VH-VL binders against Protein LST7 (LST7). Designs and how they scored, part 30

Target 1, 242 residues: Protein LST7 (LST7), of Saccharomyces cerevisiae (p53237)
Amino acid sequence: MSSTVISLAHFCDKHGPRIISVTQSAEKGTLGEELLVPDYPTESYCESCLLQFPEESTRSMRCFIEDVPFITTQYSSIRYQLLNSIIKRAFSEETMIYDNMPFIFFDDLRGLNLVIGFKLYDENARGNERRYCFILTVDSRSHDDSMKMLSEHWNFIIGGFDKMIAYIKNIHKSEFLGKNKTVENNLETLNNNAFIGSYLRANKSKFGRNLVSLTDDKFLFVRIHKWNSFLLHTVMNENKLP
Short names: E, the ipSAE of ESMFold2; O, the ipSAE of OpenDDE; V2, 0.75 times the mean of E and O plus 0.25 times the DockQ between their complexes.

## First folded at step 10 (VH-VL; framework fv_anetumab)

Design f3 (from e3 with heavy chain P108Y; at its last look DockQ between E and O 0.67; V2 from the best seeds 0.65)
Fold by ESMFold2, look of step 10:
Structure f3 (fold): chain C 242 residues (1-242), chain A 119 residues (1-119), chain B 111 residues (1-111)
Amino acid sequence: as target 1 above (242 residues)
Amino acid sequence: QVELVQSGAEVKKPGESLKISCKGSGYRFTDFWIGWVRQAPGKGLEWMGIIYPGDSDTRYSPSFQGQVTISADKSISTAYLQWSSLKASDTAMYYCARQPYEFGWFDYWGQGTLVTVSS
Amino acid sequence: DIALTQPASVSGSPGQSITISCTGTSSDVGTYNYVSWYQQHPGKAPKLMIYEVSKRPSGVSNRFSGSKSGNTASLTISGLQAEDEADYYCSSYTDSDTLVVFGGGTKLTVL
């Protein structure tokens, strides 16, 4: 089982920090079935917290890269408590300012963690913003060994997270501007009053929204799965070299 | 403008039931947790549990699990704390408080409800 | 089964600065920045003074500040005034099954 995982998490208006997805690898040559999550309760998940694949019945995704299975699920049945502790610490760090500036933290219990936070504008969210982060976790008790591995892949991992974040931000921005431009034009035309339009935007109801909805991309989590699998595989291959 | 208004003081005997209330106003009641905190005479604060009125998701402190019931009626913006059988040790001030997330901090507090249970 | 430790009492003269400590463990204060402080006058409800270690809600005087070092959070009150005389409680998220743990409280006396 790999000591390195990638998580996507957000700060939910109801729950606070919650994991949306975790991508892990299993041993080369296996099917990785121990990482598949067959069932989990839906009552504990709000719309904004949910990992959503195009087929709603699909709760996990698996791919293979050079005989290594990579699995993405809502949570790890083996590491769930650890990952929850990691995200509760990560979102509380003073350096979490959601500007794509990476930061790291390490301790003996939570390992070495590289975090990049970002946010999306959403009128339906508390404070009109939704906050997310990608986290690379190296579950190792040796700070020196973990930092060596991270430093060897620093630019690659940060660049990889930046590309996925940029993709998400760009398609969200396009979706937001398209929807709001149409609504604003129609309302302002009918009322001939910009104040009424402003009040209606200010009075938008608050509710959870999935990243799929925010981007209008039903394959978003498939793309995240494939990208994170690629990043992990690249890091693992270079780590196997002397 | 956020306000939590609790029901009035209660004097009860051991074995009696009791339900006290906490009415929220000045905000969207269904969007925030309501927590209950006990303070025995001359003692500190003790967290009892929380409820999310939007979906009735309810969590209890292990110290109070099975001793009380927390509920809410979102149609009247009111949360409740209730006992089926009071004990003398239940004598305390009980506060409701608003909490933005399932953990963290309480940003607004009710005025408290004094419950006195005497043998 | 870990509680937050506060001194039972502190005192200061008007105009001075005082600090109230709140000591936890690596399961709470040492790891997470979800520490809050509450002021409670006799017969009154608690009032939030500081959240997330050092953040001040609107309407709270800038004489109140918070900080954290290691496993210990601190509330500092500068320019001490008579009306600051009250009980003060810290609170934190913890790794246990409980969601909220309070400190035992500190009585501040203004001389």
Scores: ipSAE 0.646, ipTM 0.833, lowest interface PAE 1.7, mean pLDDT 85
Fold by OpenDDE, look of step 10:
Structure f3 (fold): chain C 242 residues (1-242), chain A 119 residues (1-119), chain B 111 residues (1-111)
Amino acid sequence: as target 1 above (242 residues)
Amino acid sequence: QVELVQSGAEVKKPGESLKISCKGSGYRFTDFWIGWVRQAPGKGLEWMGIIYPGDSDTRYSPSFQGQVTISADKSISTAYLQWSSLKASDTAMYYCARQPYEFGWFDYWGQGTLVTVSS
Amino acid sequence: DIALTQPASVSGSPGQSITISCTGTSSDVGTYNYVSWYQQHPGKAPKLMIYEVSKRPSGVSNRFSGSKSGNTASLTISGLQAEDEADYYCSSYTDSDTLVVFGGGTKLTVL
């Protein structure tokens, strides 16, 4: 199993920091079956937390790149506790900026983590915004090796995340403006403002919405899976020591 | 304005059952967690557990797991804390408080319910 | 039980600044910025004064400020007033089965 994973997380109005999806690689030449059937409590998820594939019964997605299996699930059976801790830390960072500015943190337990956050306007959310982040996690105790990898692939990694985020923002904007043109100015404002406790407001009726609903793209998580798989494959292959 | 109003003081004997209440108003009751905090006389605050009234999702402190039951009735915006069998050591002030997230802090507090358990 | 460590008592004169410390571990205060502070007057319910280490709820005086360094969070009260005399409790999210933990509390006396 690869020491590197990509997660999509969000700040749930109910739960706080929650993982939406985890993309992982398995050993070359295998099917990665251990990653396909995670045992997790589904009742702990709400509408906002849901990973939705076009087939409603599907909980995971698998693809192969050069005989390496890549799997996306809502739950990582192997790394769930670690990843959960990581996303909680990520969303607690005072310097967290939701304008695609990357930040990095490292510790011996959680490894090296690259985080890029973004926001989507939603009137049905607390504070009228949904907060998300992509996280590249290198589960290694070697800070130097992890940093070297990140440095060598920095532009590629950042570029990849930026493209994904831009896509999500664009389709969300199109969907949102198609329904309500009067709030166009609010979208720009939310993207540029730091989150300062607006989540404490409770004067409006709110309910959960997942990213498929927000973007009206039923294939969104398929796309994210493919992007993440490609990104992981590229980063992993180039760092293989002979 | 957000407000939590708790039921009145209780005087009980060991072995008796008890259910105290906390009613929320001024906000959407189903969208926030409600927690219970114990404070023994002259002692500090103890986190007991939380409930999400929207779906009755409940979390307990290990110290209170199996010792109490937390529940809620969203139709009347009320949370409950109950004992099946009280002990003298249950004598304390009990506060309900609103918690925005599962991991979060308590931003609004009830006035407290004093529970006295004595022979 | 997991507990955060606070001094039992602190004192100051009117107009002075005082600081109350809250020491945890890497499983709570040291890792996450989810520290909160509560003020409790005798016979009253606690009141949230600070959340997320340094943020103030609406209506809380700017005399109250919070910070964190390592495993220790701090509440600073500037321009001490008689009304500030109360018990203060810190709290934090934890990685343990206990989601929220409180400190032992600090009694602040205004001389």
Scores: ipSAE 0.647, ipTM 0.847, lowest interface PAE 0.9, mean pLDDT 86
ESMFold2 (binder alone), look of step 10: mean pLDDT 92; pTM 0.942

Design f4 (from e3 with light chain D97L T98S L99G; at its last look DockQ between E and O 0.54; V2 from the best seeds 0.69)
Fold by ESMFold2, look of step 10:
Structure f4 (fold): chain C 242 residues (1-242), chain A 119 residues (1-119), chain B 111 residues (1-111)
Amino acid sequence: as target 1 above (242 residues)
Amino acid sequence: QVELVQSGAEVKKPGESLKISCKGSGYRFTDFWIGWVRQAPGKGLEWMGIIYPGDSDTRYSPSFQGQVTISADKSISTAYLQWSSLKASDTAMYYCARQPYEFGWFDPWGQGTLVTVSS
Amino acid sequence: DIALTQPASVSGSPGQSITISCTGTSSDVGTYNYVSWYQQHPGKAPKLMIYEVSKRPSGVSNRFSGSKSGNTASLTISGLQAEDEADYYCSSYTDSLSGVVFGGGTKLTVL
């Protein structure tokens, strides 16, 4: 199992910082079954916090790259407490301003973490925005070794996160404009709709929404899984060769 | 104008039950946690637990697990703190306060409910 | 103990600047920026003065400021006034409880 993981997290209106997904690798040549999570009930989960795959019963996604298994799950059974601590720190950092600018932090317990925060507009969220981040975690007690890995892969890792964030933002923007066109058509039909339009905006209920819903893409987390697996494999493969 | 208004002071005997209330107004009551904080006479503040009235999700500080019941009735925008059997050591001021997420800051606070449990 | 450490009392003269400390550990103040400060006048409910280390809610004077260094958060009150005389409590998220912990409180006396 690798000491390097990628997490997607958000600041839930109800819970505060919560992990949505974690991508991890297992040893080459194994099936990585120790990283899979068992079935669990989701009735108590906030919709915005849930990892949703197209098959409703699927709780884990696995792929193999050069015989290395990569697994994405809602939580890490091995690193649960560590990653929860990491995201609570990450979302509290002054440099978390959600403008796609990366930052890093390190301590002896949480390792080295590269974070990129981003926002999505959502009228059902407090402040009309949902806050997210991708985090690369190097679970190492050596600051110098971790910084060396990051410096060797800096542009690749940031570029990879930027591409996934841009994809998410673009399909969310397309979905948002599509829904508003439908609302605008209804408003154009009704007399005095300026007041009704203001009412609809002002009276939006606040509730959690899943990224699948925000993008209308039931495969979104499969795409995230495959992309994060690719990023991890590239980082691990280049470090192991030399 | 966000306000939390608590029920009035209580004087009770050991072994009696008690349910005190906290009514929220000026905001969507179901969108925020309500936390309960104890302050014993001459002592500091102590977090007891929280409830999310929207779905009744309830969490307790380990020190208070099993000692008290936190509940809410979202139809009347009211949270409750309840004892099944009061002890003299339960004598304290009890505050409710709104929290934006499960470990967030406290704002606003209710005016407090003084509970006196006399032998 | 689970409480954050504050001095029992602090005093200052009107117009001066004073600082109240709140010392925790790497399980709370040292790692996280979920520190809040509350003012409590005698017989009254606490009032939020600072949240997330340094942010002021609407209606709180800019004489109140917050900061953090290492394991210690600080509340600074500049231009001290008689009305500032109160008890002050810090709070923080802590891993130890997976929740919130308060400091023991500091009595501020305005001389």
Scores: ipSAE 0.772, ipTM 0.890, lowest interface PAE 0.9, mean pLDDT 86
Fold by OpenDDE, look of step 10:
Structure f4 (fold): chain C 242 residues (1-242), chain A 119 residues (1-119), chain B 111 residues (1-111)
Amino acid sequence: as target 1 above (242 residues)
Amino acid sequence: QVELVQSGAEVKKPGESLKISCKGSGYRFTDFWIGWVRQAPGKGLEWMGIIYPGDSDTRYSPSFQGQVTISADKSISTAYLQWSSLKASDTAMYYCARQPYEFGWFDPWGQGTLVTVSS
Amino acid sequence: DIALTQPASVSGSPGQSITISCTGTSSDVGTYNYVSWYQQHPGKAPKLMIYEVSKRPSGVSNRFSGSKSGNTASLTISGLQAEDEADYYCSSYTDSLSGVVFGGGTKLTVL
């Protein structure tokens, strides 16, 4: 079965490329309970890697659109290894630009992947930046079918990601500027710059920070869940890949 | 300048315990992983394991799991590799090296510590 | 034990270009872009020459380049110089359990 998933990933100063969240759809008419259970240990996650919902005990979120369950969790029911390899590749590509420029790659094992990266300024991060990306993964062996689907929904998908990224950047900016007015120019510059490998930069005290902390939006992941669910639902309903 | 300085050469007998050290400088020691690599005489490089000094999170190669202990003291920016009971086969050069993230590349390397185990 | 395969030795004349291969599997080199190359002179510690398949650290000569095709990574040294004579090791990430693996090393001789 061809599955389409949307992931939010980041480059962790400690762990490297890591998945923060995965949004998936389950079979229509089901509850998708299998997607609510993490299939990988969470002990290795740091503060920066955490998916946080408003309810502290909740590690996953579910909603229904037209009787289709959509679930966001830390882990995917899809081969964790495949998704992990995708994010590792995404963050290793020299051509990755953090200006909402889409990056597409395909292989027979990992399917079609659309990556859109963005950066957030943080003085407590290595290189004074947090790096993130949204990834649309189409787990299909048919390159042509996947590309066709992507092409047909290109503006919708890209528009959706752009809106999410813009929202995150805006609330982050508001939070950051409220605390540090002198760095406004640097924030704008950083968010629009191409990715430069700054892995080895030794800066000031580094602390792990998740996106909720960076944006001061405790509902951020709820919003992302809703957006991703909507995107997936729209794409899946119009183009059912075999 | 980022630098790793290792402790001096060791000559030991089988059955003896040993702890060698790697001190980092020129960077925030708690923010980078430290890895250990073994090189037997005339042989290649072998990954042993890594530690994150910030919280002492440690990973071992399956080949070295239970054979050695990796630790760190962040207060003095030092990582350690230790044996409870040395074997002749432990004779090798041991390198520490910095990693930017878990299982990343190694840069820079320490100068190495030669450990000789002979009866 | 998971090992990456390198030729035991390669040789070239000054000014020539040589390539060292590093062959892994679809579970390591073929999957991840986490291939690194290290240069080691006799009696010295290894030095990072290439990371993430093709990236050069600061201070490394542009004569050194890296690439990957399928399960094989390659280090190319152009304009070979006497100082390039050394052992070269490739490495790659494998998985969270096995961690990092090294190749067997290649001795480069400059004729």
Scores: ipSAE 0.719, ipTM 0.864, lowest interface PAE 0.8, mean pLDDT 86
ESMFold2 (binder alone), look of step 10: mean pLDDT 92; pTM 0.944

Design f5 (from e3 with heavy chain R59Y; at its last look DockQ between E and O 0.56; V2 from the best seeds 0.00; counts 0 for: pae O 2.5 > 2)
Fold by ESMFold2, look of step 10:
Structure f5 (fold): chain C 242 residues (1-242), chain A 119 residues (1-119), chain B 111 residues (1-111)
Amino acid sequence: as target 1 above (242 residues)
Amino acid sequence: QVELVQSGAEVKKPGESLKISCKGSGYRFTDFWIGWVRQAPGKGLEWMGIIYPGDSDTYYSPSFQGQVTISADKSISTAYLQWSSLKASDTAMYYCARQPYEFGWFDPWGQGTLVTVSS
Amino acid sequence: DIALTQPASVSGSPGQSITISCTGTSSDVGTYNYVSWYQQHPGKAPKLMIYEVSKRPSGVSNRFSGSKSGNTASLTISGLQAEDEADYYCSSYTDSDTLVVFGGGTKLTVL
C-alpha cells in the first residue's frame, strides 16, 4: 500500500467537509482487493457528496498501470479516519482561498498535504458557489522525504491538478451557459411580466448537486480516477517514496 | 429577522411523556440544522443532537441516544424534542439553536423551554 | 471523553482587557478552526460572540476578539463594561461521535 493518496473533497452545505473520492495504489502484482469497498445503494449519500460512476451501484473503480493497481472509492477502508481529519482541517485553514493557489500543511499525525481549492458557480448552493479541493497526501512521518518528493514533483503535481480543475470548470461553464441560454430564449417567447420574474426567483431553491450533474458528464469520475491514477503512478515511479 | 420560538415551560411527573417545540422563521427552515442543547440547573451546556428538517436526517450525542427523540415538521417550520418517559434527572432548560452544518456554530438560539420533573 | 477546559471564573475592572481560555487537544482545538464562543446572561439564552476562532457576527462589539495558539483558543474582551458580566462558553468540533462539545463555562465578574 502506498503512503501517497489523492482525494477530492468539498464543503457540503448540509454536512460541511466531506470526501467525494480517494485514489490509492496497492502493491505491484496484486489485485488491490483490500482497497475495494462494497457496492451499496447510493441513496445513503447526499447528492453533492456522492461518488457517481456510470453504473450507479458501483462504488469502486480499479485500473492497472504497469501491473500496479490503482483504486478510486468514496472512502478509504483503511485510512478513513485520517483522511476525514485531513479534509476537516484543510477546509478550516485560513489560507484556503479557492483560487487555484496551492497550500501545504504538515504534522506528525496527518502527514504532508498539498491542497488546491476551487469553486463552481451554482445558484442552488449557499452563496451561489460550491467549494472543492484536490488534496495530495503523503502519509509519512518523514517530513524531509515528503518535502523532497514535493519539491521534485511540484510543477507536475500542480500542473496535473490545474489541468483536471480546468477541465471541470470548462465543461461546467458549457453546461451552465447552455442551460441559461435556453432559459433566456424561453423568456423571449413568453409574455414577460411580474409573474414570470416571480416564478423564476421561486425556482432557485437550495439543494445539493453532484459533479456529474454540474458538468453533464456521466464519465466525470472515471476521468478523475484515470487522471489521479496517472499522477500517482508518475510520482511513485520517479520518487520511490518510503 | 431570523428567530426561533420555543414552547412554554412544562411541569411534569416522572414517567410522563412530553414533546416541546421550536418554530423557525425569517429564513429557509429546510436549509439549516436545528440542534438541541440541555442546561441542567446551575450547570453548563450539553449538545444533545441535531436534525436537518429538509430530509429529517438526525444525529444524537452518545449521551442522549435512546433517551430522547428529535423530529421536525418542515411544513410548519417546527422542530421537536420528545421524551416517552420523563425522569427527575431530565429537569433542565432546553434550547434549540440553528447550525449551518452538522457541527457548525449555534446562531440564533431559541429562548429556552424549562422542563421541571418532580414527584 | 474529550472536553474543553475553561477557568471557572475570571475578573477584571471596567476599561481593562481580559482573556478567557479554552483548552482542548489535537483532536479538536489544536487541529481545527471550528471554535465558537457564547455569552450567557443569567436567565437568558446563549448568544454567539465569535465563530470559526476569530470571526465576529454582525451586531457583536469589536471589543470581542478571538484567537488560538496550539491547543488553546482565547476570547479577549477589551474595554470591559458592566454588561459584559456573564457566563462564557466555548465550543468546538471534536474527532468523536459527540461531534460538538462545549467547555465547562467561565463566569466573568466585572469588579
Scores: ipSAE 0.691, ipTM 0.863, lowest interface PAE 1.3, mean pLDDT 86
Fold by OpenDDE, look of step 10:
Structure f5 (fold): chain C 242 residues (1-242), chain A 119 residues (1-119), chain B 111 residues (1-111)
Amino acid sequence: as target 1 above (242 residues)
Amino acid sequence: QVELVQSGAEVKKPGESLKISCKGSGYRFTDFWIGWVRQAPGKGLEWMGIIYPGDSDTYYSPSFQGQVTISADKSISTAYLQWSSLKASDTAMYYCARQPYEFGWFDPWGQGTLVTVSS
Amino acid sequence: DIALTQPASVSGSPGQSITISCTGTSSDVGTYNYVSWYQQHPGKAPKLMIYEVSKRPSGVSNRFSGSKSGNTASLTISGLQAEDEADYYCSSYTDSDTLVVFGGGTKLTVL
């Protein structure tokens, strides 16, 4: 079964690479109920790791586009373990730049992956930054087909991620500057810095924060869900992979 | 300066219980993992497990699961490694080390605690 | 048991360059850039020399460098000095039930 999913991941100061959310599609004409069931213990999450929807009890979101269900959850019920491995690899790559620089890698087991990273300044995080990435995963054994799809939709996919990232950065900046005017001059510089391993050695008092808190947008994950669903739908309709 | 100080050497008999300690200083103790590593005499390093003192989240190596207990008291910035019943094969140097995250490297290391188990 | 393979011993003369290999699998060294190297002098605790394949902690000499190719990571020590004589251990994250694994260690002798 070929599937394409979009994940939002972050580097947790406690847990390392973790998935915040996974958006995936179910079969047309179904409700996709199987995708709503979590397969990973919630106790393993911290404040930074949490997917937070406006309704506190809600851990998943579903919408329909042309009778195709799209579901966002904390993790994928189909490829959770593989995705976990993928994000670990993604955050370990030496060439990865967390400034909207696309990174692509492929293997026979994990499929084709497109990673776009970004950083948000946070003085309460190690290294004064929170690290995130969007990951498009094409679960297909056909490298050629996957690459073809990616190439054909490259500008659309990259553009979509760039818009999402820009939105997140902008609202974060507004929130941050509203509270911390004294650091305004450092925000841009810090966000543009490359990741270094030494940032984890900081001895400052730090604590976890999720994206809703960082942006003061309680609907942020709803927006991400909608964007991801739209992206997936567009890519899947125009180029179905075997 | 970040430092881990371990408890002193122990001489025990088989069947006895033991709890050794590792105290961290110079950093926020609750924000970093503490790992335990065993080194038998003349042998290499063996990862035993880790604990996050902030919430006591703990992982064990399969080889040490059920054989030891790792714990922490964050109020005094101290991690512990304990045995309910020691074996002669438990004779080794035991190190604690700070780990930035659950998949990360170890730095710094404690000075080690020598545990000798003999009849 | 998951283990990383290191040569038992390597030797070099002062001023020379030596390399210690650490061979793993696709479950550890081959997939992830989470390789670390530790130096251990007799009767002392290990010291971090390299992390994330090639990065040096503050205070570690630039004579120490790390690299990786395939399933094999390498520690290179240039300009060997007498003080470099020690045991060296590699480690890596694993995606198995074990979070981290160590190599068997390499004894470096400076002739």
Scores: ipSAE 0.104, ipTM 0.698, lowest interface PAE 2.5, mean pLDDT 83
ESMFold2 (binder alone), look of step 10: mean pLDDT 93; pTM 0.948

